VHH binders against DegV domain-containing protein DR_1986. Designs and how they scored, part 8

Target 1, 281 residues: DegV domain-containing protein DR_1986, of Deinococcus radiodurans (q9rsy3)
Amino acid sequence: MSIAIVTDSTSDLTPEHLAALGVTGVPLYVLFEGQLYQDGVQLSARQLVEGVRAGKAIPSTSQPSPAEFAQAYAQALEHADEVLSLHISGQLSGTVGSARLAAQEFGGRVTVVDTHTVTLGLGLQVLRAAELVRAGQSVPQIVQTLERVYPQADLRFTVDTLDFLRLNGRIGGASALLGGLLNIKPLLVVRGGRVDAGGRVRGQKKALADLAEHVRRYVSQHGGARVAFLATVGGEEDRAAVRAQLSDLHFQDMGDHEIGAVVTVHAGPGAVGVALEPLSA

## First folded at step 21 (VHH)

Design DD5 (from AA3 with T100R)
Fold by OpenDDE, fold request of step 22:
Structure DD5 (fold): chain B 281 residues (1-281), chain A 123 residues (1-123)
Amino acid sequence: as target 1 above (281 residues)
Amino acid sequence: EVKLVESGGGLVQPGGSLRLSCAASGFTFSRYMMGWYRQTPGKQRDLVADITWEGDTKYGDSVKGRFTISRDNTKNTVYLQMNSLKPEDTAVYYCARGSRYYDILKGFDFDHWGQGTQVTVSS
């Protein structure tokens, strides 16, 4: 049976990349200045950051409607027998719920997956799923593979401030890092579908070094890795710095990625991170 | 309306065999995962076996090698062949339909259940 993959905009894979993979991305929404914007379509991360820097209030985010997913599924099923729909953690967004409601309309042709991750954590799962589809794997086989990989996957990042996570209620276990200390950079991890504390360091330099060291340790422990480098607007140089520290390390480079508007609402400007997964499941 | 009706339960001696059947209706059977669960009063309902719409099977550790789940899509029926039954297998056995939702931390979810059939293994 042929499989079409659907995901949401928080995968932070570019429209071009998704198109190349034959994957459909459904955009989440940013409520900004009283208006709803589709993530990456009507509002870019840069536009968001510019607004925030200009003194506009930090916006909120919302999930796509079931109807929007239904439309995506209907379109996909015009040329595929089944749909595999991979989405951001249900603990971070109601997106999975919307997708599930929509899926009910299609009589068992759509499988919805809570990936319990976000941004390129989700993106890497989408990429792997696409590879497995191309390899002729079935939906059950694919999701089982993803499940097997999940405990080995890692998403780490640092932010300039925890205010964005706090204000939007996505801070999770990272709340333990709240304390108002000067020049303290939180080391964060997405674990079990939520944001947790991985530690804290003084200064951005040490934070970036920690990210790099984490990649090194991961590669050492797993005998390799797929590594994606992440940044919100304002974090591009820091992302490059992390990558530069790893110039002598061998890994599968999954590229540099910009975190989209929705995730930026929660991470804030200047965030930088890495998404890791094993080479093989 | 989704309907699941179990049959085949009963009293059997240790070492005996039973074959449970679950007749499904109200949905496209061939597109859904099916499963068997069992529950003893006061205890948690546990997975016995499940089978995907692709025919992939999974078993609880306690029943591996003894139980076999299968399906006949032409009859909209899922089966549980239970061999080498033990007193510990005594429970109400429930047929369930998968919801086509997968939690990467939990696995497939089930959204419909039969009324159950009693299996009693006793000498």
Scores: ipSAE 0.913, ipTM 0.951, lowest interface PAE 0.3, mean pLDDT 95
Fold by ESMFold2, last read:
Parts: sequence; structure tokens; C-alpha cells
Structure DD5 (fold): chain B 281 residues (1-281), chain A 123 residues (1-123)
Amino acid sequence: as target 1 above (281 residues)
Amino acid sequence: EVKLVESGGGLVQPGGSLRLSCAASGFTFSRYMMGWYRQTPGKQRDLVADITWEGDTKYGDSVKGRFTISRDNTKNTVYLQMNSLKPEDTAVYYCARGSRYYDILKGFDFDHWGQGTQVTVSS
């Protein structure tokens, strides 16, 4: 039985990358200055940051509708026997709820997964799921593998300010980091599907060193890693600096990735992070 | 409407065997995970076994090697073969349907339940 994969735009895999994998991406929305924009289709992360700098409005985001998911599922089922639908944490967005409602219309042909992660945490799960589909695994086998990997997966990042997370209601346990003085850099993780505190350090250089040391420690503890390097607009040089500190370390390089517009609304410009998984399940 | 009807419960001596059946209707049976749970008074329902629409099985630790779950999609029926029964297996056994929703921390959830059938293993 053939399996089509559907995900959402918060995976931060580009539409080109998703198309090459045969994976359907359903865009979330950015609401900015009274206008809705489809993430990565009608608004890039660069356009968002430039617009925010030029205007006074605070952007927000919204989930795809159940109707949009139903359309994606109907189209996917024209060429596949069933759908595996992987989404941003239900603790961060109603996206998985919209997908779940839509899936009810398809009589058991659509499996919806709350992945409890976001950005390349989700993206790495999508990539692994695509590999497993190509290897002939069934949907139950694929989700079981993702379940085994998840406790060993990690998403760690720093932001320039907690303001975007706080104003948009996704600060979670990272609120414990509020009240820092100038040049104190928060370190954040995704834990239990929510943003949580990962620590604080003084200065950007120490924050980047912490990210690099985290990767090094992970590789040592797990005997290897799949590593993706992430940044929002404005964090690209810092992302390169994290990678440069790891030039002596062997890992499976999952590449450099730009965090898309929807996630940038919540993380802000200048964010840098890493997403990690074990080499094999 | 989804309907699950258990049968095959009863009284058995230790070391004996029983075969439970669950007749399903109101949905496309072959597309859903099915499971058996059991409950003793005052306790939560515990997983006994489940079986996916692809035939993959999972068992609770206390029943591994003694119980076998199976399904017959032509009869819309899921079975639980219970061998080497012990007094601790005494419980009401429930048939359940798994949803097509997967939480990566919790697994598949179960959204419909049968009436239950009593299994009693004498002491």
C-alpha cells in the first residue's frame, strides 16, 4: 500500500525540498497589518522581517483550516492509498487539530501525528518518515520508529530577545528566563512539545559556544548524530560560527536551514539553533 | 454508529484457555487498529494487546507469550486467545477501536469501546 506524506510549513523544509521528496506541505499563515499571507508562498521570512522593521504592527500567525487539510488529503489520495500527516506540536499550534478534524472525512485512510516539535525538529521527522516510506515500511511501523527516536531528539536555540515569544504567547517555560540584564542570552529547548528554558549565558559568543558544545556532547553520548543548523533572518553569520566550531567533529550533516516566516514571528530575527537526532532508529 | 460486541468470557480453571471475540460494525474495520483492555474493580483499564490494520501486534508485559491477538477482516472480528490463564488474569475484558490519531508521546488513542466480557480464573 502506497503512502503519501503531508506536513505543514513549520517543518521549515523549503517547498522545493518537499517537492523533491514528493511530500505535500500545507502552509500556515502570517497575519500582518490586516493581511493574511501563506507562509513561504506569499511571504518569505526576509519580507516579514523587513515589513516589521518598517511598520509598527505586531504580526501573528494562524493555522490552516480543516478544509485546507481536506483538500490536501483528497489530492494526495488520488495517487496514494493512505496519508501520513506530520505536524507542529499541538502545544504550539492548533494545526494538528485542524488536520485531525479533516482526517475524519477519509474513513481511516489518513493518520495524523502530533510530533511534539517544530521547525527542523519536525523537518527531521519528515525526512526520516520519507526514508522509511521508500524502504517499504507501513504507517504503524513508521510512527513507532518516530516514537523511538523522539526521546533522543533535541532542538536547542538562542534568541535575541524573549519579546517575540512573550508577545505571541509561546514563551512557555522560558518565562523563567525573563528579567535578564542587557547582553544575557537565553538558551531555549523544545520539551514535551513546548518551548522551555535551556539556560542563560552572558553574551552571544558564549551562547554560540554553548550550542556547539551541546552538539559535541550529544555526539559523544549517542555515538553520532544527524545535525541540522538553523537560523532566522539575521542569524546566518552566527549559524556559520556554530558550524565552524564543529569542524573537527564527525556527524551526519543535515544542512543549513532558514527558519520560515511563521516560526520567525515567534522566535524573532537573529535566532540560531541546532536540531539533533540519532543516526539510526 | 461504531459498535463493538465482545463474547467468549467465562469461568476457567488455572492453566486453562479461553478465546475472546469482538464483532465490529459501523466502520471500515480493515482500516483501524483494534485492541483488548482489561479492568479489575477500582483500577484503570490496562492494555492487554493491540493489533494494527497492517497486522503488527503489541502485548502487555504480564501476558506476553500466553495471549495472542489476531483479526479476521472478512468477518470484521478481532480475537484474543488466552492460554495458561492465572487468577491474576481475572477481569472484565474490553474490545476497543484505535483512532487514526498518533501522539508521538502517547501512541495511538482508543476512541470506541465494547460492553466488556467477564473472565474469571478460579483459585
Scores: ipSAE 0.781, ipTM 0.904, lowest interface PAE 0.5, mean pLDDT 92
Fold by ESMFold2, look of step 21:
Structure DD5 (fold): chain B 281 residues (1-281), chain A 123 residues (1-123)
Amino acid sequence: as target 1 above (281 residues)
Amino acid sequence: EVKLVESGGGLVQPGGSLRLSCAASGFTFSRYMMGWYRQTPGKQRDLVADITWEGDTKYGDSVKGRFTISRDNTKNTVYLQMNSLKPEDTAVYYCARGSRYYDILKGFDFDHWGQGTQVTVSS
């Protein structure tokens, strides 16, 4: 059976990348100054950060509607027998709930997955799912493979401030990192589908070294890795610095990625991270 | 309306066999995962076996090698062949339909259940 993949804009794969894969991306929304903007369609992460720096109101985000997912599914089913729909953690967003409601209208032709992750954690799952579709795996085989990979996957990052996570209610277990000394940098992970504490270090240089060391330890422990490097607007130099510390290490390079507007509302500008998963499923 | 109707339960001697059937209606049967669960009083339902719409099967550890799940999409029916029955297999057995919702940590969610059929293996 032919399988179409649908994801949401928090995968942080660009619309161009998704189009090249034949994958549909459903945008979430940024609410800013009383108006809704479609993530990556009507508002880029750069535009969001510029607006916030100009002293505009604090933005928030919202999920796609069930109707928007239903439209995406109807269009996908014009050319495929079934849909595999992969989404940001249900612990972080109602997006998977909207997708699940929409899927009920399609008579068992749409499978909705709560991936328990976000940004390139989700993006790497989307890329692997696309590989598995091309390899001829069925939907049950694909989700079983993603389930086997997930316990070995990591998303690790640092933010300039916990304020964005706190203000938008996605701080999770990272609240344990509040109240540090001046220039203490939080290290964050996604655990159980939520943001959680990964430690503290003093200063940005040590935070970047920790990210690089985490990749090295991962490669050593797993015999390899698929590695994506990610940053919000303002973190690009630091992302390059993490990559530079790994120039002697062999891994499957999944590229540099810009975190999109919706995730940037929660992470803030200047965030840097890595997404990891094992080489093979 | 989704309906799942189990049959084939009853009393059996240790070492015996039973075949459970689950007649399904109200949905496109061939598009859904189906499963059998069992429950002893005071405990939560445990997976006995499930089968995907593609025919892939999974079994609980205690029944592997003794039980076989199968489906007939032309009859909209799921079966559980239970061989070499033991007293610890005594339970209410439930037919269940898997939703097309997958939690990466928990697997497929099951959204409809039959009323159950009693299987009793006397000592």
Scores: ipSAE 0.751, ipTM 0.900, lowest interface PAE 0.8, mean pLDDT 92
Fold by OpenDDE, look of step 21:
Structure DD5 (fold): chain B 281 residues (1-281), chain A 123 residues (1-123)
Amino acid sequence: as target 1 above (281 residues)
Amino acid sequence: EVKLVESGGGLVQPGGSLRLSCAASGFTFSRYMMGWYRQTPGKQRDLVADITWEGDTKYGDSVKGRFTISRDNTKNTVYLQMNSLKPEDTAVYYCARGSRYYDILKGFDFDHWGQGTQVTVSS
């Protein structure tokens, strides 16, 4: 039984990467300057950041319509027996709900998954799912594997400001870090499908060091790791700095990734982070 | 319309056996996960066993080794063979259909339920 994988644009996997994986990405939307843009298709993260830096209002985001998912599923099912649809946390977006509604039209051929993560947290799940599909696993087996991996996965990042998360209502537990953040950098984690506080440090240098140290601890604890390095526009050098601190550490390098427009709306420019998974599930 | 109709419940002595059946209609049975739940008055409904459309099974800890869930796609029926029954197994047993929605923290969701069948284990 053949399986097609569908995900959304918040996986932040590039179109080229998705294509190489045979995965279909459905774009979310950014409402920017009164217009709707498809994430990564009609609006890049860079364009967004440039606009915001130019003084434009921070945009909002929205999920794809059920019809858009239905179209994706229909197309996938022309060549596959089943669809596995992996999506951003339902606590962060209505995307999974939209997908779920669409799936009802296909008589049990589409499985929709709330991954309770975002960006390369989701991206890594998509990658693993693709690997498992290639290995001949069934949809139930794949989701069970993902379920086992999830508690071991880690998504951590730091932002220049919490304003973006706050303004868009995705700050979650990180609200505890609000206050006198003069020269204080928040350490954030995505767990249980929402953004939480992981701590705070003084200065960017320490924040980056903390991210690196976290990777080291993770690798030590798990005997290895898949490590993806993340950054929004403006965080590229910081991402490189985190990576450089880990030059002596052995792990499976999942590459450098740019966070897309939708997630940037919430994380803001200059964000840097890491997505971690164990080598085996 | 999705319909699930349980049968096979009844009164049995401790150590006895029962076989529950759930006849399904209104959907492509072979494409959905099926499950059995049980509930006693005033308590939450608990998963007894489920079986994927691929035939993979999962059991509650209290029934492992005693209960067996199976399905016959040609008859659109899911079964629960209950052996070595204990008084604590007394409950209303419900058949359920999986929704094809998976929460990574919760597992597969179930979206349709039968009316339930009473199982009473008593000496």
Scores: ipSAE 0.896, ipTM 0.943, lowest interface PAE 0.4, mean pLDDT 95

Design DD5 (from AA3 with T100R)
Fold by OpenDDE, fold request of step 22:
Structure DD5 (fold): chain B 281 residues (1-281), chain A 123 residues (1-123)
Amino acid sequence: as target 1 above (281 residues)
Amino acid sequence: EVKLVESGGGLVQPGGSLRLSCAASGFTFSRYMMGWYRQTPGKQRDLVADITWEGDTKYGDSVKGRFTISRDNTKNTVYLQMNSLKPEDTAVYYCARGSRYYDILKGFDFDHWGQGTQVTVSS
């Protein structure tokens, strides 16, 4: 049986990359100044950041409608026997719920997965799933593989401020880092489908060094890694700095990625992070 | 309407065997994961075995090597062959249908349940 993969825009894989993989991305929405914008289609991360920097209110985000997922599934099923639909953590978005409602219309041909991660955490799962589909694995086999990999996967990042996470109610355990001193940078982790605290350091230089060291430890512990480097608008130089610190380390480079508008709404400008997973499941 | 009807339960001596059946209707059986759960009064419902629509099986640790789950898509029926039964296997056994939802932390979700069939293992 043939399998089509569907995901959402919070995977932060580019449309070109998704197209190359034969994966369909359904865009989430940003509510900005009373208007709804499709993530990455009608509103770029850069446009969002520019607006916020210009003094506009921090926007909110919302999930695609069940109807939109139904359309994606219907289109996929024109050429595939089954759909595997991978989505952002249900604790961070109602996207999985929307997808599940839509999936009910297709009589057991669509499997919806809560990946309990976001951005390139989700993106790496999508990539892995695509590889497994190409390898001829079934939907149950694929999701079980993803489940095995999940405890070994890691998503770490630092932000300039926790205000974005706090404002939109996605701060989770990172709330413990509120009330810090001047020039304190939070170290964050996505764990169990939520944003959590990974620590704090003084200054951006140390924060970036911590990210690099984390990658080194991971590679040492696992005997290798797939490593994706992440940044929101404004964090590009810092992303490069993290990468530069790892120039002597061998790993599978999964590339530099820009975090999209929806995730930027929560992470804010200048965020930098890494997404890690083992080389093999 | 989705309907699951269990049968085959009863009283058996330790070391004996039973075969449970679950007749399904109201959905395309071949596309769904099926499972067996068991529950005793005052305790949580535990997975006994499940089988995907691809035929992949999973078993609870306590029943591995003794129980076998299988399915016949032509009959819309899932089976649980229980061999070498023990008193601790005494429970109400429930048939369940998977929802095609997978939680990466929990596994497949089940959205429909039968009424259950009593299995009693006693000398």
Scores: ipSAE 0.912, ipTM 0.951, lowest interface PAE 0.3, mean pLDDT 95
Fold by ESMFold2, last read:
Structure DD5 (fold): chain B 281 residues (1-281), chain A 123 residues (1-123)
Amino acid sequence: as target 1 above (281 residues)
Amino acid sequence: EVKLVESGGGLVQPGGSLRLSCAASGFTFSRYMMGWYRQTPGKQRDLVADITWEGDTKYGDSVKGRFTISRDNTKNTVYLQMNSLKPEDTAVYYCARGSRYYDILKGFDFDHWGQGTQVTVSS
């Protein structure tokens, strides 16, 4: 039975990358200056940051509608027998709820997954799901594999300020890190589908070293890793610095990725992180 | 719409066997995961076994090796063969349909339930 994969724009895989995989991406929205923009289609993360830096209004985000998911599912089912739909954590967005409502119209042909992650945490799950589809796995087998991988998956990052997470209501357990009076940099994870505290370090240099050391430790513990490096606009040099600290380490390189506009509304510019999975499922 | 009807419960001696059936209607049975849960008064429902639309099975630890879940898509029926029954297996057994919603931490949700059938294992 043929399987189409649908995801949302918070996977932070570009539309071009998704198209090359045969994966449909449903964009979330940025609301900025009274206008709605489709993430990665009508507004890039760079355009968002430039607009914010120009002193314009504070942006917000919204989820795709159930109707938009229903349209994506109907189109996917023209080419496939069933759909596997992978989405940003329901603890961070109503996106999976919209997908779930839409899926009810398709009589058991659409499986909706709350992945309990975001950005390249979700992106790596999408890439693995695509690999498993090509390997002939069924939907139950694929979701069981993703479930088995998830406890060993990591998404770890630092932000320039917790303000964006706080103001947009996604700070979660990271609120425990408030009060950085001595240039204390937060280290953040996604745990239980929410942003959570991963530690504190003094200064950006130590935050980047912590990210690199986390990758080293992971590779040692698991005998390998799939590693994606990510940054919001303004964090690109820091992302390169993390990668440079790992030049002697062997891992499956999943590439450098720009965090898209929707996630940038919540993380702010200048964020940098890594997403990790084990090599084998 | 969705209807799940259990049968086959009853009284059995320790070490005995019993076969439960669940007749399903009101949905495309072959497209959904099915499961059996059990409940003793005053306790929460426990997973006994489930089976996917592809035929993959999973069992609760206390029943592995003794119980077998199966399905017949031509009869829209899911079965639970229960062997080597113990007094602690005494419970109301519920047939359930899995939704097509998957939580990566919890697995498939179950969204429809039968009325249950009593299984009693005497001393």
Scores: ipSAE 0.785, ipTM 0.903, lowest interface PAE 0.5, mean pLDDT 92
Fold by ESMFold2, fold request of step 22:
Structure DD5 (fold): chain B 281 residues (1-281), chain A 123 residues (1-123)
Amino acid sequence: as target 1 above (281 residues)
Amino acid sequence: EVKLVESGGGLVQPGGSLRLSCAASGFTFSRYMMGWYRQTPGKQRDLVADITWEGDTKYGDSVKGRFTISRDNTKNTVYLQMNSLKPEDTAVYYCARGSRYYDILKGFDFDHWGQGTQVTVSS
């Protein structure tokens, strides 16, 4: 019958946006200066970056507990017959494991999905799942649709430095980009649920042009796209510059998004990217 | 505890038919995906067919059009009707329960398995 959607804070959809969709977001945590902070609730990405720049400590992150997921599921099931729970890649976080453990308490009423993506890659899947719930699709139909869309989805970005990914152990295949010359900008993708190399270019202007050209090429090849633009703190002007290069292009605009504190711990400030899906499921 | 008990295997001539049954207990059957897998010695278990709690079905390419999966939620039983059997269908057939965990690259995870029933198609 009725389906409630649960996701985690790494979807980087704001609490306001999630509330408008009727979607529950479970926050991950940032560990900073010996204290745990709920992502987007107790610590903003801007506060995190300011603290790191002041030289206070190297932050880390942790997943929600199974108990926190169980609480979210119990509350959702007060008003829905079943739950569809969509999460950051299991290759990047233990979050889906916590959700999976919690789901065991609910007698087959909770479906947990490893989406193999993060940030607005996950956010776009959440938005599509919400659309499909409203269209009356069942949970098996929704996950099959997400599976069909996933090979055509793309999450592509550049970072100021690989240091944050390396220090936090999420560098993945992007380690192939280590070294090189000054002013070299790594280009990254999420592939197979992990960070991977997308190339490298000299200078920020070329990196932004490459992101914009990728969107243009995608729209041409697929006959359209849903496009979200994203940045960590410090990348906002560059995000706007990518969008400006696409002002003549028609696509479904999924908006500008700030990458939250948890993902910022791993990507660093000044990151810019795009998330893409086909128009039709 | 979850129990899955297969029955209906046996020896059959090429072109013949068999119907496998899997009796399930220890869980709310109507809320779970169910599947049939088969295995020959020294090889991995291969998907034969699965069926969701909503009744949607999927088949392996080699059995499509010849085998039919179905379920009866009042009897907590999943069936595999096997028609036009070939020697290559000879295997141990396992009933499996899908967990409510979905990997977007691999599909539903299967967390419980029966003991298997032998199907032998003479050559």
Scores: ipSAE 0.781, ipTM 0.903, lowest interface PAE 0.6, mean pLDDT 91
Fold by OpenDDE, last read:
Structure DD5 (fold): chain B 281 residues (1-281), chain A 123 residues (1-123)
Amino acid sequence: as target 1 above (281 residues)
Amino acid sequence: EVKLVESGGGLVQPGGSLRLSCAASGFTFSRYMMGWYRQTPGKQRDLVADITWEGDTKYGDSVKGRFTISRDNTKNTVYLQMNSLKPEDTAVYYCARGSRYYDILKGFDFDHWGQGTQVTVSS
């Protein structure tokens, strides 16, 4: 059976990358100044950051409609026997719910997955799923592989402020880091499908060093890693700094990635992080 | 409407065998995962076995090696062959359909259930 993969814009894989994989991305929405924008299509992360820096109110985000997913599924099923639909954590977005509603229209041809992660955490799952599809694995086999990998996957990041997460209600366990002292940087982790606290350090330099050290520990523990480097607009230099600290370490480099508008709404400008997974399941 | 009807339950002696059947209707059977659950009064419903639409099977630890789940898509039926039955296998057995939703932390979800069939293993 042929499988088509569908995901959402919070995978933060570029349209070009998705196209190369034959994966369909459905954009989430940003409500900015009273208007809805499709993530990455009608509003870029840079445009969002520029607006916020100009004093515009921090926007909110919303999921695609079931109809939009239905359309994506219908198109996919014109050329594939079934659809595997991988999406951002249900704890962070109603996207999975919307996808599930849409999937009901297709009589068991669409499998919807709550990946319990976001950004390149989701992106790496999408990449692995695509590889497994190419390898001829079935949908049940693929999701089981993803399930095995998930406990070993890791998504870590630091932000300049927790205000974005707090304002939009995605702060989760990271609320424990609120009220920090001057120049304290939060160390965050996505765990169990939500944002959680991983610690705090004084200053950006130490935060970046912590990210790098985390990668080193991970590689040591697992005997290797797939590593994706992440940044919102304003975090590009910091991303490079993290990468530079790892120049002597051997790992599978999954590239530099820009976090999209929707995730930026929650992470804010200047965020930097890493997404990790094992080499093999 | 989705309908699942179990049959084949009954009373057997320890060491005996039963074969349960579940006749499905109201959906494209071949596209869905099917499963068997069992429940005793006052306890939670537990997975006995499931089978994907690709034919992959999974079994509860207590029934491995004794029970076999299979399906016939031409008859829209899922089966549970139960051998070497034990008194602790006594329960109401339910047929279930998977929802095609997968939670990475929980696995596949089941969204439809039959009315159940009683299996009693006693000397």
Scores: ipSAE 0.914, ipTM 0.952, lowest interface PAE 0.3, mean pLDDT 96

